# Designs tried in a protein design chat: VH-VL binders against Uncharacterized protein C28H8.2. Part 6

Target 1, 141 residues: Uncharacterized protein C28H8.2, of Caenorhabditis elegans (q09243)
Amino acid sequence: ANFISDPRSMFPKMVRTKNAFHFLQYFMGTFRRMFRNKTEMIEHFNYYDDQVKGTDCHIQEELDFARFKSYFDRYTRTHYNPEIRIIFAIMTKDSSHMTVEFHVTSQSWFGFEDHFHMIIRAVNDENVGWGVRYLSMAFNC

## First folded at step 1 (VH-VL)

Design ecl11 (framework fv_ecleralimab)
Fold by ESMFold2-Fast, scan of step 1:
Structure ecl11 (fold): chain C 141 residues (1-141), chain A 122 residues (1-122), chain B 107 residues (1-107)
Amino acid sequence: as target 1 above (141 residues)
Amino acid sequence: EVQLVESGGGLVKPGGSLRLSCAASGFTFSEAWMHWVRQAPGKGLEWVGHIKSKTDSGTTDYAAPVKGRFTISRDDSKNTLYLQMNSLKTEDTAVYYCARGTYEDSHLFDIWGQGTLVTVSS
Amino acid sequence: SYELTQPLSVSVALGQTARITCSGDNIGSKYVHWYQQKPGQAPVLVIYRDSNRPSGIPERFSGSNSGNTATLTISRAQAGDEADYYCQSWDSSTVYVFGGGTKLTVL
């Protein structure tokens, strides 16, 4: 089953899954299917950000850039497949409320010729399942 | 550079068997749905079957004309797709293409190999 | 079983617009993809999900899909556009369905 079927319902809805990697695959699959090009994708993320401004949503606005740079440097040094790559997943030891952070870099995914990188912070609430807590995306010109 | 290269085609007698291979490069093979599509000489395209990524159950599905005779498998460690063809019939004569289906858009074929000819005749 | 119907052939004059149709029951409720195949070559995806072009496909190629008919449109036709064109969709009963193919001739 595809648990994220409505583009407008992706945030703040949770996806039922026991596996962080499966959640990422569902999210990326839905993300690609939702958008025809870079412009639509940027507009959607701008809309998402606008909808949560001034709310009590637990969205992190600032990232740990040193950590991000470390993962990005590892990716560039290894020169692996430039499509989609999961660079790192951070799992906490707290078994009741697990958080994972995915660092994804792409050079030709989503039908774009522009390079981009994104950071997805996902949370697994035992009663709700996996969902996106934070999403940041940047495009290389 | 994304590529698919088929091999293993040839001449085989009716009732015989043949195994085709498809070598993939330039993308994360393990996450892709992989397909076999065939084309009889001078005819149109016909889907043969697919194998899903392990993440999407790793299951196989086949077109009715080949069900029970053909088996699709994959070796993700070698980035290779296989088609085992048994009990071959003259109507199986075709160019066999290996094709990628992105898991997000499993219902299309975005990358194709050059094909390998299978001729079933006495 | 679900079937897609295409005309066997379409002719277009150099520089003019060619339109290739793909008919199926309620096809507008399904995604349609289009492939170009030149003699002795593998098919190439030219339009996906009704109207989207893969990178490297000229803007002259466009698509639409509504009701019972999907259409591939090739504007400013060039000699190099001569090929067989196949539409393709998905149906739960047939799985992957191809149209019979249309031979495009550029005069």
Scores: ipSAE 0.000, ipTM 0.500, lowest interface PAE 17.0, mean pLDDT 72

Design lec01 (framework fv_lecanemab)
Fold by ESMFold2-Fast, scan of step 1:
Structure lec01 (fold): chain C 141 residues (1-141), chain A 118 residues (1-118), chain B 112 residues (1-112)
Amino acid sequence: as target 1 above (141 residues)
Amino acid sequence: EVQLVESGGGLVQPGGSLRLSCSASGFTFSSYGMHWVRQAPGKGLEWVAYISSSGSTIYYGDTVKGRFTISRDNAKNSLFLQMSSLRAEDTAVYYCARDYGDWYFDVWGQGTTVTVSS
Amino acid sequence: DVVMTQSPLSLPVTPGAPASISCRSSQSLLHSSGYNYLEWYLQKPGQSPKLLIYLGSNRASGVPDRFSGSGSGTDFTLRISRVEAEDVGIYYCMQALQTPYTFGPGTKLEIK
């Protein structure tokens, strides 16, 4: 069982983007690439606020960033050829918040295509730019 | 809402030991790396120690390495600094500080005073 | 270890005048990412330190635009375009490129 060992402590400090379109491009691009190896996965984690919270339809407790990192680590080991697409996106008029629903598809190593929906709420932080504050996943729900 | 509160400071004799605590509230403590920084009376800031959010990565300043131990209890939202073999030059106000995603130190406590004297 | 130095150590300024504080590192703080891992903190009398500038030139949230950071590699400057009474305190630079993290000795800004 390989839990993510605080990878951000090993990475140089970097400012994210304050541009909503660039954020979505980078978020989706790094999501696709994180299935390649751990370094790419750590790059995707850069787009999450460290306080990120959320839910999974099969888990009764609130999830935090450590739980999501563990989830993605496990998921990327058992699936390949990810595709991610936007189903719905809305941004506040002041560009401070956005909510996006993604549909993710991938191939399971066990021989079937897997699907899930992922909803993020992102906040445009004044210092570092856009970061995911809430993540909800619906896996076979 | 987001705050850090240090405790455990006091007067201790050279060669003694003391344990400092830092209580976190208003945020998900387990998601952040934490630092200890100290300031001797009338002197500048000195970085003391770091611990990653999971507790797996730890770094110390040269003056305290081998004498101080940083640790954390994520279930209790608490950070600790176990100090041993204390010296007069360890006399300082000790601050805990939150590392904002390896970006910078964004939240600091008010400090707890440690005085090492005979 | 990276050694940080600051000048001047004492900076008396007239209200409304500009002020500049220099920070120098014994090693380059410029990472291959293109960022300088240099931060500026202000400690007002009786208070904990507060972040002013991160990654060399980025102002922290809530910091007035009269504060600016510049420089690259080993030579950095914090500038205050028009000093106000509330700016009194001790200014520290800090390198965050490598552990152990190290602070400069501090510059005390005082009103004349």
Scores: ipSAE 0.000, ipTM 0.538, lowest interface PAE 11.9, mean pLDDT 83

Design lec02 (framework fv_lecanemab)
Fold by ESMFold2-Fast, scan of step 1:
Structure lec02 (fold): chain C 141 residues (1-141), chain A 121 residues (1-121), chain B 112 residues (1-112)
Amino acid sequence: as target 1 above (141 residues)
Amino acid sequence: EVQLVESGGGLVQPGGSLRLSCSASGFTFSDYYMHWVRQAPGKGLEWVAYISSGSSYIYYGDTVKGRFTISRDNAKNSLFLQMSSLRAEDTAVYYCARGEYYDSSGYFDYWGQGTTVTVSS
Amino acid sequence: DVVMTQSPLSLPVTPGAPASISCRSSQSLVHSDRNTYLEWYLQKPGQSPKLLIYKVSNRDSGVPDRFSGSGSGTDFTLRISRVEAEDVGIYYCMQGTHWPYTFGPGTKLEIK
């Protein structure tokens, strides 16, 4: 794999932040930079960011984040749902459609506050050169 | 250097309530998960509850869910366990234990001395 | 929940002799990060528990070399090469791989 699965290398400020909202900001920002395309989730996250200053560990507006928020809340309240899948569609630079799947498991790592495994799979990878990437990250709030 | 000191235990009747406290010193309290672990007289260890460093993630053992509430005050380096609807089977020594943080050696690397809760009619 | 079992539950030993305690888990404790989060704790009479071994075989700071841990998957062993009087107490294995964290029932080490 081309990416280090250390969450601190993917999200340098994650270990220092105490807020799940900041975790979401850094995660979504990193995802956008990595793929250079916007998703509907990222656009709605930006809208939510305008409403909340990120000092609390909650999503006050559900917007059309309802499914993502549901998975996120389920993970943060219980560790008994071992697998959560979140699928996003993003537009590539050539205007083709690609689907990215996040695979989240409800496991904890020693030394981290809650963590989830993210496996990014790109559909239509011949158009963008994307491969399988592994992310391991922790919440801190 | 690292110290955890529990207080608040005592004798209470079934159906009653108690609030346990744990005072932490010698480390950056706000960086660690914190746990309560109990031990009934002559019995083994049972994990009770945890709270994440920022209080966003809280989980309870099935035997205490709905009756106990864990909380923390990072400004005061303090951990709490509010116990309600106490039952005879809640009689135990309650330990405060320091949990996970990056580069820690074990899950419960430091324990307090314990505080005794006796539920008796 | 992951069930932890220990054997023996009572272990009388002569001073200077070796001692061995077994711990079994109802499912594999290998985490996706390839670490195995199996720990051993010692509770001496009248004291709080103390961490002895973490990640199967690593001794915590200040733990004497006569203590060693081994094992893999679901079967683990704590060994004391030469038991001393100060080693008396109850030994617990604990798993941190799966939520919720669970302890074994404990093994009481006694001097004969």
Scores: ipSAE 0.000, ipTM 0.490, lowest interface PAE 16.9, mean pLDDT 67

Design lec03 (framework fv_lecanemab)
Fold by ESMFold2-Fast, scan of step 1:
Structure lec03 (fold): chain C 141 residues (1-141), chain A 119 residues (1-119), chain B 112 residues (1-112)
Amino acid sequence: as target 1 above (141 residues)
Amino acid sequence: EVQLVESGGGLVQPGGSLRLSCSASGFTFSSYEMHWVRQAPGKGLEWVAYISSSGSTIYYGDTVKGRFTISRDNAKNSLFLQMSSLRAEDTAVYYCAREGLYDYSMDVWGQGTTVTVSS
Amino acid sequence: DVVMTQSPLSLPVTPGAPASISCRSSQSLLHSEGYNYLEWYLQKPGQSPKLLIYLGSNRASGVPDRFSGSGSGTDFTLRISRVEAEDVGIYYCMQALETPLTFGPGTKLEIK
């Protein structure tokens, strides 16, 4: 049974974007596309939320992907161009794992500094295909 | 100009096999997920299969599962549908379609290729 | 599988009049992202299908503002405010929430 869309398609699209604004638009669309079955995407967002709770950062507001996405959608709609850096994107030689790490500098969100760090880790499980292991967000505290 | 062109359709007897091709041009094929959709004569649309951009994630419609195999060759900008154990009910126009980059499933469709399963 | 139904299946319309097509899903298409994963497609005679509406209510590029989509969860409507001759064809709703992707049976819109 195939489980989740192949996250490997994400990296080539991001590398092909021409500026920060296009990168954000492609990122959000590509992230949604990582899950052909949207019900499976909800499951992984819930998993991510559970993993973030209790972090040492002592974030006053709960981190959740729906709220984060809402802020990103609003920001891109106003055509602002945040500075974006791809810290690294690494795939194992056998294409079994992929880690993509982003650094985004923009206006303050959730009452935090305008520094944002996102990590996406994906695994190619021979039994179920590609799946997102976790999505993590980090802010300056 | 973005285009998808299907080929390989024809007449085949029940129990036979046929291979459909879809040629992509005007966009970076390796960056897009692809679908096959079919339409029986005078009937509605039926989704057949999905393949991710790398080819590692594949889904099939219930009526074709175990009989059809979707595949792609990104170096040749080509999508394929290998059909086996064909039945009269597989008679249809077969379309390939590109998955939209953002929020929609099928933004570009080919013209279709006709498969007729008959004795 | 998610079952899609449409009403009416045949829709004769006077030129310039409004038209309305209903679509119902057997399961909610509203997801935690706040989006309804419902799309509308139009197939004109002798042509391939073309995307009209995505995420329930968003018009695809190049689609006239005469077309609008509404609804949430299990009940959706496609509306054409003023039918033109070029709008003739079969309209399909489709759920994009989960595989297998499923289309409604189609609504044939014809001018009287």
Scores: ipSAE 0.007, ipTM 0.555, lowest interface PAE 9.0, mean pLDDT 71

Design lec04 (framework fv_lecanemab)
Fold by ESMFold2-Fast, scan of step 1:
Structure lec04 (fold): chain C 141 residues (1-141), chain A 120 residues (1-120), chain B 112 residues (1-112)
Amino acid sequence: as target 1 above (141 residues)
Amino acid sequence: EVQLVESGGGLVQPGGSLRLSCSASGFTFSNYWMHWVRQAPGKGLEWVAYISYSGSTIYYGDTVKGRFTISRDNAKNSLFLQMSSLRAEDTAVYYCARTVTYIDEAFDYWGQGTTVTVSS
Amino acid sequence: DVVMTQSPLSLPVTPGAPASISCRSSQSLLHSSGHTYLEWYLQKPGQSPKLLIYLVSNRASGVPDRFSGSGSGTDFTLRISRVEAEDVGIYYCMQSLQYPFTFGPGTKLEIK
């Protein structure tokens, strides 16, 4: 999977999970596993707490994966309809870098059925080009 | 630090009822899917039931469907299995187990088990 | 729904020797996510089961590297490169692709 050039390559593997919450947990695990064994990449995670859907982030913190996961788990647990923005800053061996922003939201984190929306942005990468990719997924609980 | 402790087993006559409990500690119980797995004396493992983190999704094995009811109380970090219309073939050690945070991983922690014996 | 079988059912082994256990499923365990949902568990005498291997070949935390899993589709193998006395117990394969989750009948590994 060419995650850097096409973030969509990740999603076909994940579209059949039991609910939106489990999809996000799987998604985080998959990213960690992909990059842990890639010697050419240096990854950083930025977590942004966007308390109002569709507005600018209020809190910015640069976190390693373990701290990001802890914050992610806490936020999804305490907010019924959470909005989460995460940014991956990926540095290549040649000191080039690409920033990939994931903006994730759900209509419902509890209940029988969840609609899950993801917005992917690719920034500062001449090979990828600037753009927004939108995916909508529905899960049965 | 993760612990699962089962209780409530005992001797019961055929047709009787019994309620098993599983107390969880050392992790955020409300974020995990929970399962019951049983093992008859000298036999293999049999998956019994699961309940999702919120309690909204439940599934039973065919041998217990209609007789057993799984439930949870997230405020008390507790999982339950209400058993009714018990049969001799329900005699087993009953284990509480959690599934891991990621959907691609399995039963990473099991309790010690509680013994249910159904006989006259 | 999915039937799991194992062979051998009884495996006497000398300390330090290698051991292999086979597991077969009645249908493919490959999911649309690209993952194959096959796990191995060990139950030592008088203890609860413990996870050894998940997703066919990934060792669980704390599991020694002398344990390895391999396979695809419907045929899977658990290998122990050098059996130790502490490895005695019953080994179960399990599919978690679909409900109900189903276990193999178990393979009892004993020291000769």
Scores: ipSAE 0.000, ipTM 0.505, lowest interface PAE 16.6, mean pLDDT 68

Design lec05 (framework fv_lecanemab)
Fold by ESMFold2-Fast, scan of step 1:
Structure lec05 (fold): chain C 141 residues (1-141), chain A 120 residues (1-120), chain B 112 residues (1-112)
Amino acid sequence: as target 1 above (141 residues)
Amino acid sequence: EVQLVESGGGLVQPGGSLRLSCSASGFTFSSYAMHWVRQAPGKGLEWVAYISGSSSYTYYGDTVKGRFTISRDNAKNSLFLQMSSLRAEDTAVYYCAKDLEWSYGPFDYWGQGTTVTVSS
Amino acid sequence: DVVMTQSPLSLPVTPGAPASISCRSSQSLLHSNGYNYLEWYLQKPGQSPKLLIYLGSNRASGVPDRFSGSGSGTDFTLRISRVEAEDVGIYYCMQALQTPWTFGPGTKLEIK
C-alpha cells in the first residue's frame, strides 16, 4: 500500500495508541507475529522511540535502536513459536509512564528451548501515544 | 475555559536574543502539543515551532531552524520560545497555539500574541 | 513543503450578499482515512486568528451556520451565505496533512 498512515508522515515515527492496555496488546501481538511476518516486525518497531537506548547484561556499552533491531531480526530468523508474557507492569497514576518486564520463550532452529527477559520503560506522548524509551535485555543473566 | 497568555516580547537589536513565554490554563497542558505561530506586520501567518506534550519531539520551520528553541514546563503549565541570532525578518507578533489533536491538526485555541521588534 | 494559494486576495462584498473564497494546495490533502486535512481561520481586525472549519467541512463550535466548507484533494471553498458586518477580516486556509504546517496568503473580506 502506498498511502500515508498518519497525517504527519514527516514525523520520525507513526502514530500509536494512547491507551496503555491497547499498547501492551499491540506490542505483544506484533512481537509474536513478527517471527513469521516482516510487516508485523516493522509495526512492532513502530512502538519504539527512534532515540530508544538500553543495555544488555553482557555488554558494558549503551545500545541504540539500530542495535536492538539487529538483535530482534537475528532472533526471529533463528527461533520460532514465540511466547511473550508480562512478569510485572507498573504505570504512573497519570498514565504518562510505564515500566514492564516481559519473559520471552521460543524454540531455536538448533533444537533447544531458549528464553530471555526484557524490561521496557515507555512514555505516553500525547500526539503519538505510547513509545518505548528504554530497553534492557537479559539473555542468560 | 481555555486561556493562553504570551509574554516576553519587546525591542531587540539584530543578533540579540529574547525568550517568549506562554502561560496555559483550562486544560490538561501535558496532554497537548503546543505551537508557536508568527505574523509579520501586514503579512500572513507563518508556523514557527512545535513541541509534543512530553517534550520528546520538536519541529521547526525552515526560517528559524538552528536559531530558535521551543521548550515547555508541564509542572508550571508554561511554553517557551528561546530566540537567538535575531534578524529584522523575525519582527512579528508571536502567538502560542494549542493543537487540537494530531489527526485533526487545527489550532483550536490561540493566545493574544506578544510583539517582537528586531531593529537598530 | 505544501504550498497553499487563495483567491481572491481581496474580496469586497455588499452586506447580505454571499461570498466565496477558494483555496488550492500544491498536493492532495486527502488522507487514506477519507479526511481532507484542510482548515479555515478568520482573523478579525486587532484579534487573534480563530478556527472556523476543520477537516474540510466541519464547522467549529460557536461558528454560525452561514459558514460552510467544501472541496476535496487540492481544491477547497469557504462559503458565507449572507455576509454580515462582523465577518470582516482576513480568512486563511491551512493544511495539516504534513509538516511543516502551511497557511495560504489570506483573503481580506471588506464591506463595500
Scores: ipSAE 0.000, ipTM 0.501, lowest interface PAE 15.2, mean pLDDT 82

Design lec06 (framework fv_lecanemab)
Fold by ESMFold2-Fast, scan of step 1:
Structure lec06 (fold): chain C 141 residues (1-141), chain A 121 residues (1-121), chain B 112 residues (1-112)
Amino acid sequence: as target 1 above (141 residues)
Amino acid sequence: EVQLVESGGGLVQPGGSLRLSCSASGFTFDSYSMHWVRQAPGKGLEWVAYISSDSSTIYYGDTVKGRFTISRDNAKNSLFLQMSSLRAEDTAVYYCARHYSEGWLDSFDIWGQGTTVTVSS
Amino acid sequence: DVVMTQSPLSLPVTPGAPASISCRSSQSLLYSDENTYLEWYLQKPGQSPKLLIYLGSYRASGVPDRFSGSGSGTDFTLRISRVEAEDVGIYYCMQGLQTPHTFGPGTKLEIK
């Protein structure tokens, strides 16, 4: 699926919340709902900076937003009943930067419980609000 | 640190039974699906069986279906393969392997050392 | 079931020389997420198989950069830029796209 060219991707505005608590609530809420359908997934992607970068310990290169969208597209088709919880969160005193570690669990359609950690670095932009600038996927290494 | 250790192999007569065990350590065993893979002498790898983390889903290769039973005990971090009606063709090194399907990795990322089963003919 | 084939089945190489192993699948391993679910494993003499390459081209942790994977759809190649003595063993390709997972017949790499 080409999420970038989908007209429904325009439904969520690029303007995000400037409130850290609301950002986390909506990020986690849309993460859970993105397993339902493509429109919900596009809403979750609205909380990422378009130039987001990151890593996966199994991939020996820095990943971009397109690679993360590809990952989540496959993951949501092969898994259900997602749960996401905050393990650790720290925010700068001026509310400009935040680092959060999430623990994600889900059920595979092939009959096992899957889990991984996501670490995000988010920046509160003056005009746009909170957005993920860096994402790391942490699996068994 | 993370490892799988197999045991229970040996010499058995055709028509006999044998139970293989695989002990897991260094990871949350009850969160992973597991596989058995075998290799006959001088031959390639053949997938044998799969069990989900909660034992609700089980698959077998056609060559062993109806004769082998895969099971697990999550409280003891152990995986088992009960083999019955053994044939000379079942002679192989049997490996247990962890199924890993997270991020971009969808593979057998950790393998045991293998245990040898010889069916005398 | 997806059928996997490899060529050559026997590959003698001179130390320091490059080596290439081909793998072909009976069905495309390119998924709708644009990833190729093809893996390469190495089984050294007397040892268990070890993961070398996943998703067609990514090296597993600890695998030297001498190893590279390429290919799409149904045709895949594993390359070793300069073969060393420790690279001796049997190389297997495997498809992870469909259950049951299926392995190629293996390619034996040996030093000449």
Scores: ipSAE 0.000, ipTM 0.488, lowest interface PAE 14.2, mean pLDDT 81

Design lec07 (framework fv_lecanemab)
Fold by ESMFold2-Fast, scan of step 1:
Structure lec07 (fold): chain C 141 residues (1-141), chain A 118 residues (1-118), chain B 112 residues (1-112)
Amino acid sequence: as target 1 above (141 residues)
Amino acid sequence: EVQLVESGGGLVQPGGSLRLSCSASGFTFSSYSMHWVRQAPGKGLEWVAYISSSGDYIYYGDTVKGRFTISRDNAKNSLFLQMSSLRAEDTAVYYCARELTGYYEDYWGQGTTVTVSS
Amino acid sequence: DVVMTQSPLSLPVTPGAPASISCRSSQSLLHSYGYNYLEWYLQKPGQSPKLLIYLGSDRASGVPDRFSGSGSGTDFTLRISRVEAEDVGIYYCMQALQSPITFGPGTKLEIK
């Protein structure tokens, strides 16, 4: 088996800051082909980190429902990290298209904590009744 | 509407130089890595060069390394390939191509022809 | 460099019949994420190449479901369930895991 047991090891400098935005970019890349190779992924994270440095950020991407579920199941089966808690709910089984919004909020009261939420909006053939569900991952320094 | 338009091709003598350009429109150029790929007459595809979205990471095919330079100008939505020390073997149609990311469409330009001959 | 090979190099097919093209790599294209960094491209006569399949098995936008990709590691197959006249052209596999990016030699599909 050649899966990475800890996704943080993929991007040592950025993810070692335990920044939710860096982890969000890596996680998104795992579910869809964002990059052809590791070097490009690292540069992409640096670019977005530079653009949104010091602010809350919001990223919107479109995902195929069936492909998202397939990749997410593979990821959660293969990767484990006791420092990361995952809470998720998928909107609908009958959607072929999803839009994922990423919202990152930094919290630092009892310690340095980053939280982010993935808001999944499914589109059905009726083009009505968009629901909202959350995929939340958090990690602490 | 996504468009990639190559220009700058032509006839050059061996040892000469030529600069190819690729003009991009209809997408956020600065968010995509770009490639140059060539095809000699009647032959298959050969990857030439890669440049990352920021321009910080660059890779070349072994046959062109040291002779070709890839660059980009994100403010002008333009990709370039500076070719020097041209050889007969560099005769080809040169395509610029946008890197595939996620579920996005992969786009190639129509190509520009470079002929290296005396 | 990763060497890519294809077979057959010439593929005459009767309209409506299935077709199959093999692609093999000299090194594994399976990444630690579980993805195979293999793509299939079609170059129709007089046109630029167009992506058919990425990540070994995922169809690109607008590609008919007659096309399917399968395989893992070093052995990959592109299948067309029912060949149509518009499918004529040269098919290339490509690996994107290792630098330099390398293409197979191409398979020319033509109608009998």
Scores: ipSAE 0.006, ipTM 0.511, lowest interface PAE 13.4, mean pLDDT 67

Design lec08 (framework fv_lecanemab)
Fold by ESMFold2-Fast, scan of step 1:
Structure lec08 (fold): chain C 141 residues (1-141), chain A 123 residues (1-123), chain B 112 residues (1-112)
Amino acid sequence: as target 1 above (141 residues)
Amino acid sequence: EVQLVESGGGLVQPGGSLRLSCSASGFTFSTYGMHWVRQAPGKGLEWVAYISSGGSTIYYGDTVKGRFTISRDNAKNSLFLQMSSLRAEDTAVYYCARSYDILTGYSEGMDVWGQGTTVTVSS
Amino acid sequence: DVVMTQSPLSLPVTPGAPASISCRSSQSLLESSGYNYLEWYLQKPGQSPKLLIYLGSNRASGVPDRFSGSGSGTDFTLRISRVEAEDVGIYYCMQTLQTPYTFGPGTKLEIK
């Protein structure tokens, strides 16, 4: 479920893991649960410790959780078969911060493929583990 | 509510030392990078020092490098600035501020600041 | 070190009029992620600084929509669509791409 532990967090603080891979699996699982139709989400992982590789797609919107949820409640009614993959993920050397870019593809009710990019910035809370602090999306890339 | 409170300022003679403290409440202190920023009377803002959320990454401004030491105690929600070899030009209001630190130590904005504590270096 | 400059340094504005402040950096602030590591702060008389804009164009929480940030690389602009009395103070740009982090000299916005 989408439980917010912090007004700036997208996802539950009860995910108490120091393992970044586990955090990302949980994040992608939560994203998949937002789609009402039964869908299978494909997850791909590429971790770049001290390098950044991503898309040239410009970030069009920075979203708070309420706006993100409103957008996705509408989006999930008109789209199905989401695929989510990590374009890049980079973590600071002290494992305190992580930036991840996702590429999401889905099919509209009219049979057209849609896609967008999503960048999250996550912080590793010493007391509770990883949480999302910022989310930005780019459309029509 | 989210709050930062500085303390430890005062009058000190040139060559002296002073320790500033910043107490955090209302948020998970250990997940934020922390800054010290100062402002001399009638002058602009000058960034002084940064420490990452885990304490492993530290940066200083050129004017204070070698004289000031930033540190934090996440168990006590506290940030410190140990100042030594103080000079008249160190006279300023000192603010602590929190920020998100993401890729390679980059800041994403200091969204919460303390009220400031005044340090005066004079005879 | 990255040098930040602002213009104008003094900006008298009539209430309700738009205002524009320019900030220039001696080096590009655009990172490979596509973000500009430039921030805008407002210090009202007798108060601590407040964050207005981060990552070049993103409004901080609670900042009115009359404030906007734009620009990329070395040239940045803060715009206020309709200046109000509570907007008086000193506006600073700041770069956070390279250490030491550096502020601009500040622009004093005054009501005519």
Scores: ipSAE 0.000, ipTM 0.510, lowest interface PAE 16.2, mean pLDDT 76

